VH-VL binders against RNA-free ribonuclease P. Designs and how they scored, part 9

Target 1, 238 residues: RNA-free ribonuclease P, of Hyperthermus butylicus (a2bn08)
Amino acid sequence: MAEARLQRLLRVYVLDTSALTDTRLRSLLGSGSLDEAVRRFAELIASVRIAYGVEVYMPPTVYEEARRFLLSNGVTVQSFEALAAWITIKPPTRHEIRIPASIVRDYVEEVRARLARGLRVAEEHVRRAFEAGGLYAAETASREARREKLGAIIRGLRERYREATRHGMLDSVEDLDAVLLALEVRGVLVSNDEGVRRFAEALGVISIDPPKFISVLQGLLRHSKTGGVAREEAHSTS

## First folded at step 19 (VH-VL)

Design j2 (from y3 with heavy chain Y106W Y109P, light chain D52N)
Fold by OpenDDE, look of step 20:
Structure j2 (fold): chain C 238 residues (1-238), chain A 120 residues (1-120), chain B 107 residues (1-107)
Amino acid sequence: as target 1 above (238 residues)
Amino acid sequence: QVQLVESGGTLVQPGGSLRLSCAASGFTFSRYWMTWVRQAPGKGLEWVANINQDGDEKYYVDSVRGRFTISRDNAKNSLFLQMNSLRPEDTAVYFCARGLPEYDYWFDPWGQGTLVTVSS
Amino acid sequence: QSVLTQPPSVSVAPGKTARITCGGNKIEYYSVHWYQQKPGQAPILVVYDDYNRPSGIPERFSGSNSGNTATLTISRVEAGDEADYYCQVWDSSSDHVFGGGTKVTVL
């Protein structure tokens, strides 16, 4: 049972959205475009499934998000369908999955803290805008200078607010579904989001980043080619 | 005149405890965030901890988290820093500084500081 | 914004202009504050919110913040301006962060 579990762990993967949108995937797959990368990714998944029985899963919510993203970024429907053909779409059984209360508590505390930080970020930028506006009243500032300053304040607010409230934490239901599915199927979660991975870890779910995932799959295929040649050579000499 | 006066700094052995105090005067103490900043001998300024007006929000630099506790008594116009499990690297002048009424983005004014020396 | 970088020292002749830089990733998105500290004394706020001067601070002190660099400028430098200067920001993840400090020497 332990060996079977280990084998399953190594052969079952769950993808979040980042697994398909990671910018490093292009280089790893030797692709000049996102469309080509997706096609190569599809081929890779197909190959390992056929050769080793690797299973790749995605929640419906992640699937829809990924679909939207990829199609809007130049991936053809054909390429996307090629990929989708080798991914099993499965929702997590949410009503049966148990999450420890301690994890929920920790999550609530984190959310509270982040909301407080976000508010302070907003207050700071309101104050900055107010002060800058006073400068606007000064006869010596050009319209361009004022616009530039306001633009910088707004950009800063957006970026800092996002960092304060969302960065490094589980912040979407899609990501949650991915973690829950991984837990349910006893698979490895593929994600480049540190917050998602930390949450997964808290639940005992193993996670890897997309580059590692690609490396693992490529490694499997390399090993099979070398093993096959060795077996053929051994049979020819007997 | 707005004034902050720190006290309690002394020589202590590693693993020891010390409590610093800051007495505030010349302003409505309960309206301001308060902070502790430290400076090791010959080194730069390092933020240590801050506390909001009501004391329900406390923040710490990572290196002191779990060892130091910031607190305040608004009725006595006093800020405190309880330091436990002191380490040699905690040796510094500790400054009390005033934040702002509703936020703590910068500090003004500063006290003169009190020296804490952690040595065997 | 977890790290603010300052030059360790700046030398300036009397009557000339000293510029002290504070580097940080996208520091323009932050409000930068500056403190003066003379030997054996407490720090004094000299600039807040990038370019504002507290009451009592001479007009010779000015601040700017653009891109990845904030700058404290001291014009018509006097002997009394010899001190350590620190930049500081507030960040949501790191809370209050100080630069390493810059020693200004008046030659």
Scores: ipSAE 0.203, ipTM 0.668, lowest interface PAE 1.8, mean pLDDT 89
Fold by ESMFold2, look of step 20:
Structure j2 (fold): chain C 238 residues (1-238), chain A 120 residues (1-120), chain B 107 residues (1-107)
Amino acid sequence: as target 1 above (238 residues)
Amino acid sequence: QVQLVESGGTLVQPGGSLRLSCAASGFTFSRYWMTWVRQAPGKGLEWVANINQDGDEKYYVDSVRGRFTISRDNAKNSLFLQMNSLRPEDTAVYFCARGLPEYDYWFDPWGQGTLVTVSS
Amino acid sequence: QSVLTQPPSVSVAPGKTARITCGGNKIEYYSVHWYQQKPGQAPILVVYDDYNRPSGIPERFSGSNSGNTATLTISRVEAGDEADYYCQVWDSSSDHVFGGGTKVTVL
């Protein structure tokens, strides 16, 4: 009885875009192409819906983002529509959802800190470029060497800026909608994005990554097909 | 000419509190980020905390966050470090150091340091 | 950049060149600063932004930074250069990071 209750509690999932765009999807579903992987994903979702009543949701914003990505990467309209048939598209009720003020305050403080760190990266790289101008003056270096050095400085700036400002942060409205919907429907969020998962978990939303999601669903189907227990053999057989 | 002088380091028991001071002279103190760096006996340098010109931006190494508070008094050209809930691992020479007007990307000059010992 | 690796010690004869390395993943993306600390004294800045010297630091102190290694070079080493040397960067996630220090011994 405890097993059946736990499985029922884990019957609602909300996907963000990463759940459909994760590069491991093809391997985990035993597929040679993304189109084939999407079809098998649709079959998996359909099967667990039928066997266990598992519900899969997406906000419209995530749905449209995922659709654009998949169609532009070789997924046929037919395969995408087969998947979409088993996903409930529902907007979060944004104007009625309540979030603790402390979480909003912490988010604002984090954004401000990240912007300040980004500025410091930029200031550091302005100094690096200024100093390179002195070392790479035309008297000491070719035009090609100067261009390459500046390019390296810009690449370093972009990499460190990304690390300082964007790594591990919730920064898109599509991802926010997925978190809000998961909160509203009391579902498990499926995402591979660290920032999205951190924000969701701060709100008390359980999150799992897409490989784990697929593994859980595949495991549920194995239990459904095998019955989970072997019948005790009658001992009166001769 | 430019000088930083720390004071307040002494022996304190674990769980105790201590306030360090740094007196600055020879430069326009209010224009610079200021920094505390510590060095455990026989060990290397570890950044502890920094503070901007107006005292409204402060950053701390994770090991002291919530226990230490950096502050400054620009009228008295003074930098402070309030240390609470002290642990044996906080035993070190504490240096104050001057950063830059933009941020404390590097440190020049440093004070002579003040020794804090946390032991029973 | 979470760790900066320095050799614990370097020995050098007077008049020769000492090279002190500071290893870090993609450290070429960071401005590296170097400090000299003599026993019982405060550190002093000897190189900043990879290769610049503050006023009063002799030209025999120089720096470089490429790939995963920054290097402080002390040419024509003197007995007075015997000290501990630390590299340092600012990192946006771990803030200021110092290397473990290198003791330079002049024999």
Scores: ipSAE 0.548, ipTM 0.842, lowest interface PAE 1.9, mean pLDDT 88

## First folded at step 20 (VH-VL)

Design i1 (from y3 with light chain D52N)
Fold by ESMFold2, last read:
Structure i1 (fold): chain C 238 residues (1-238), chain A 120 residues (1-120), chain B 107 residues (1-107)
Amino acid sequence: as target 1 above (238 residues)
Amino acid sequence: QVQLVESGGTLVQPGGSLRLSCAASGFTFSRYWMTWVRQAPGKGLEWVANINQDGDEKYYVDSVRGRFTISRDNAKNSLFLQMNSLRPEDTAVYFCARGLPEYDYYFDYWGQGTLVTVSS
Amino acid sequence: QSVLTQPPSVSVAPGKTARITCGGNKIEYYSVHWYQQKPGQAPILVVYDDYNRPSGIPERFSGSNSGNTATLTISRVEAGDEADYYCQVWDSSSDHVFGGGTKVTVL
């Protein structure tokens, strides 16, 4: 059972949308365009599938998100379909997956804490606006200065509210699907989102970021090319 | 006059326990968030824990979570800090501080502090 | 906002102005509070919400907050102003954050 788990961790991966939208994709694949990067990604996945049986999964929800993003950013339908041909599109079996009750309870507690922190940010900024009304009154500040101050307060509120409530949180059903699929197939989750990875780790799902994923696959392919040359030579002699 | 008076600080062995108290007077204690802040000898201020009016919301700095428990008794105008599994790095003067009714964004009144020393 | 940076010390002549800085990324989005602490004494609040003084604090104490720097200004410094000064914010992630403190010396 320990050997089977280790073999799965080396061979089975689940991609979330960030694995395809990561801005480092072109650089990591040595490509001048996103379309070329997608084609090279497809070749990489195909090669490790053939050489090592490496399986790459994606939920349908993630697939559709990725498709929209890539096609709208200059990736041709042909390049995207070449990539998709090597990825297993499979929904998580949501009604059959079991989550420990303690994980669900912890998530509810986290949401409540984030709502409370968001309220605290809002209350702080109500006080900041009230004080600004006194200091930036018409007799001491121009109309433009008052507008600028109010704008700064609202921008601060929005930024800090977002940090308090959304930063580092699993907050989309698409990301949940990726985690659930990784749990179901006992695969490694590929994501650059810290909230998604933290939730996955709580369930015992191992996660890596997209640069690490590409590096791992490229490393396997280098060793496969050495073995592939020897294997190809053996095929030619038999 | 608002007054906060801490007590209970003493020398304890590592792994020991200690309960600090803070007696409040001169204000309606039950309407304020209350806080403990500590200061290691020769060092700066570090927030430790806070508690809301009815005691159902409590927060702790990471280094004390699971070891320290903040509590209050509004009938006695008292704030408490139960400290368990004490470590040498918990050595500090512990201050009781008053926050605001809506939250303890800042601390307008402080006690004089009580010294806790953790050493063998 | 997990760290507030203060200079360790500031020297000022009597009657002159001391300026104590508190640095933090986008600290202008935070309400900054300032405390004075004399040796062996409890801190006292001298400025809250960037620039407000509690009752009993002289108008010589003032505050400002813009960009990445909040500043406590003590005008017409007196010998009795020698103390450590701490800035503080509330942060949704780190909770209450204090600066490392600035020792003001009146020479």
Scores: ipSAE 0.537, ipTM 0.824, lowest interface PAE 1.6, mean pLDDT 88
Fold by ESMFold2, fold request of step 22:
Structure i1 (fold): chain C 238 residues (1-238), chain A 120 residues (1-120), chain B 107 residues (1-107)
Amino acid sequence: as target 1 above (238 residues)
Amino acid sequence: QVQLVESGGTLVQPGGSLRLSCAASGFTFSRYWMTWVRQAPGKGLEWVANINQDGDEKYYVDSVRGRFTISRDNAKNSLFLQMNSLRPEDTAVYFCARGLPEYDYYFDYWGQGTLVTVSS
Amino acid sequence: QSVLTQPPSVSVAPGKTARITCGGNKIEYYSVHWYQQKPGQAPILVVYDDYNRPSGIPERFSGSNSGNTATLTISRVEAGDEADYYCQVWDSSSDHVFGGGTKVTVL
């Protein structure tokens, strides 16, 4: 099973939404607009598919999310469809995918710990707001000063809550589908989300970020253009 | 009025075990989160572990997780720290400290501490 | 918040003001607490929630917290204020974090 997974490392990829929404996409593809970047991405994927049989997958949930984002940001339907033509849209077969029970237990324990930490942040900030209210009552502070203080407390609460509960955690069905599909097809997950990648790696799924993905594909085409792939480690002994 | 008195600190060999106790008086012990904080000789303060009112939530600093167990007996107004697999770096004065009823965000009353020395 | 930075020592003349800093990234989002510890004694809480004093702590102890720095201020310093002072926060990732301590010397 380890051998089969290694054989797919250069040839099978699964994209999550971040692979298509990463803000570095335009510069990595040398494009002045997002629409041009999508067209060049489509050409890149098509070229490596034809030359090396590289397969690129995404779940339908990721496809719909990416479509909404790209069309809302100036990408034409034609450009998006050109990209989608080279990507295999496949739902993970959730009823047949097996994952170790220990991974599920660890995830449940992590969620519970994060919820407890979030509650503690909230309680700290309730006390901060109560104490601030007492000071403002005694100081006869202006309406504007009271509003600004409350706003600062809420901003601190929101940032600390996000850090305690959501930062670096898998928290969407779309991202879960990408991980499950990568597990099913024994492919490399392409994502820039730390929590998604950490969950995938706990399941034994190899992951790379979108800039690395583009660099790998561009490198394959440069290698083919200058020398071909015919000498696949023929001279390597171990 | 509020008093916390630690006991049980002594010299112990590496790999050994030791149980610390803290006797509480002057307040309703069962209402509060309770905490252990340690201080290595000549060093600063380090939080070790805490426990809620019912004893069903317990948290530990990473360096002691799996080796130390915090517990309490509300009928006897007592807090405990069971320390197993002791190492030289566990050498410290161990303080019992009182948190708040909702959590131990800060520590308003401290005991005098009990010295634990882990040395061959 | 994994580290709180305090200067190792501060010297202050009697009757003057001592300022003890506690540095941390975005520490203004945290409630900062301060403890005084004299040699051979347990720590005592002198300031909690940035600027509140427990009963029995003189008014000359005060605190503030803004940006990346919290400060304990001791006005009209007395010889009896000579001690080590620790700042502390609760952090959701690192749990309870203490600063390294500041020795206040009254000369």
Scores: ipSAE 0.481, ipTM 0.796, lowest interface PAE 2.0, mean pLDDT 88
Fold by OpenDDE, last read:
Structure i1 (fold): chain C 238 residues (1-238), chain A 120 residues (1-120), chain B 107 residues (1-107)
Amino acid sequence: as target 1 above (238 residues)
Amino acid sequence: QVQLVESGGTLVQPGGSLRLSCAASGFTFSRYWMTWVRQAPGKGLEWVANINQDGDEKYYVDSVRGRFTISRDNAKNSLFLQMNSLRPEDTAVYFCARGLPEYDYYFDYWGQGTLVTVSS
Amino acid sequence: QSVLTQPPSVSVAPGKTARITCGGNKIEYYSVHWYQQKPGQAPILVVYDDYNRPSGIPERFSGSNSGNTATLTISRVEAGDEADYYCQVWDSSSDHVFGGGTKVTVL
């Protein structure tokens, strides 16, 4: 009975950036292009809004980020606007939202740990650079080879440092806004970011990934079609 | 010559506890990160835990977190692994290995290992 | 979590060259270390930081790391080179990660 209560189809959803930029969006919506996927997504949201009163929210910060991303990745302005038309843009009331001190504490600890890991990544790359310097001495190595090696080391540092310090944690204000908005509107957060979802969970916010979200919406529409056929058959027999 | 000698491995029942020791010699022990690595029979190497020079920084593989405690006594040139709530999957040869002075990116010296068997 | 993939076994004739691969996503961004282990013995570091050899390790042992593959190369293989070989990296999320090991057999 408790599991069945959790399946109560929440009618309110909040999207973070990942909900719109998920690489699986095309496959989920059966689309050949991202532009088409966005259009289909718009239609899906529109349909569930009309049929079931489903509300989809997005913070302005997420909206801007998503807009930038989608337009830069081949989505037309028209397609994006079609989607945006069915999404309510609302900022969270940040000054009124309370976050438990325990969550803040845990977050601080996490940040500290991540920073420490980042430092270790940097130290490793310093060592790598130092050792490489011995192999690529100016007398024996071409300028090009040295440049290439150094470039690879720097790229590695950047990538691993980012992974160490950001991966798996709340690392953007956009994501924070999404979580806070979800909390405020008592909605379900849609995100594929584990760090964001963990933070949401800590605040008591339910989260689902984009595939689940799409599945839920599609499921709603499937059930509405079956209910309409049953009503038409009942009217034809009286 | 750098030497690491593990001891304490024995047969123990599931749920039991065991303390492993590693005696270090031939180098300034207090300057190095130290680590435990284990190897189940017929299996590969698995990192278990490491500890920094001062013992204030410790890391564990997830499977042993909360059950195992790594510690060191620099005055005695000794590394320890307290293992509680032992499970059959903890059965392995446990190696003591030396890391680096600043951080243990790799392990340049290893002991011969001590066998821990967890079996009913 | 970083996963390092090694072939389970490599066979090589004496005097030939053995290549042991360690696959990992963007492994070139990591320092790869290699260990040799003979049955009943402690592991021995044979290559560190991708291509460096510890003192006492023969020049026949060399390492490379590019793209998604690190490689331990053993040239002029000898019977004494028969052993298990493990690659290892340090990862910020998983700390020390070992490959599954490769058994090198000298035919």
Scores: ipSAE 0.405, ipTM 0.751, lowest interface PAE 1.1, mean pLDDT 90
Fold by ESMFold2, last read:
Structure i1 (fold): chain C 238 residues (1-238), chain A 120 residues (1-120), chain B 107 residues (1-107)
Amino acid sequence: as target 1 above (238 residues)
Amino acid sequence: QVQLVESGGTLVQPGGSLRLSCAASGFTFSRYWMTWVRQAPGKGLEWVANINQDGDEKYYVDSVRGRFTISRDNAKNSLFLQMNSLRPEDTAVYFCARGLPEYDYYFDYWGQGTLVTVSS
Amino acid sequence: QSVLTQPPSVSVAPGKTARITCGGNKIEYYSVHWYQQKPGQAPILVVYDDYNRPSGIPERFSGSNSGNTATLTISRVEAGDEADYYCQVWDSSSDHVFGGGTKVTVL
């Protein structure tokens, strides 16, 4: 059981959407466009599958989210399908997965704390808007000055609300499905999201960021080319 | 007139415990968030803890979380700070301060402070 | 995790204007409050919500906040204004944050 788990940690990966959309992947794959990066990613996954039996999984919810994002950002259907051909699309078996009650309780308390902090930001900005109305009354300020002040207050509200409530939190079903699938298949979760990774690690799921994932796979291929079976052209065409 | 009067500050040994009190008068105590702020000798102000009207929301600076407990008794118009596992860096004047009814965004009234010294 | 940066001291001649700065990333998105503390005394709120003066605070105390800097301005400085001045905000992750304080000396 220990050896089987270790083998999966070396050869089994689960991608969340960030594993396909991380902006650093373009440069790491030596690509000038997102479409080219997706094609090179497909080649990388195919090569490690053939050379080492590396398995890459994705939940259907992540697949749908990634497809929508990539196609809307200039990736061709052909390039995406080339990538998807090497990824196993599998839903987590949600009704059979067990999560420690303490993890669920901690998550609920985190959500409550974040909602309370968001309310505090909103209340602060209601006061700021009220005070601005007094200082920027029509008889003392131009229409444009009043509009600019209101815009600044709204920008501040949005930025501070996002930081108080959403930064570093697991907040989507797609992210949860990726974590649950990684738990189920005992694979490594690939994600750049701090909140997703913290939640996964609380469940005993090992996680790495997308740049490290790419580096690991590229490193495997360098060793494959020098340590393969002594038969010319055998493994790259078989 | 609004008054806040702290008491209970004294010399204690490291690892010891101390309870601070703040007596409030001149306003409806139960309608306001209340706060403790401290100031080490020759240093600046540091927020320590706050508590809402009913006492069911309490927040602490990281350095005291798990060691200090803020509480209030609205019937007695009193705010408290229970300080356990005291360290030399907890040495400071401790001020009681009044926030707003919706939250303690800023502090419009302060007590005179009570000195806590943690030393051998 | 906001950190508020204040100069350690400011010197100003009587009758002149003192400007005390409070620096923070995007501090214009925060409501900034200012306290005066004289030696051996409790702090007193002198400006709240960037611009407002509590009852009893002279109109020569004023505040502003834009970009990364909030400023407390004391016009027609008097000897009685010699004190330490602290800025303060509320931050969703760090809670209440005070600046390090600025000692105003009236020469």
Scores: ipSAE 0.526, ipTM 0.821, lowest interface PAE 1.8, mean pLDDT 88

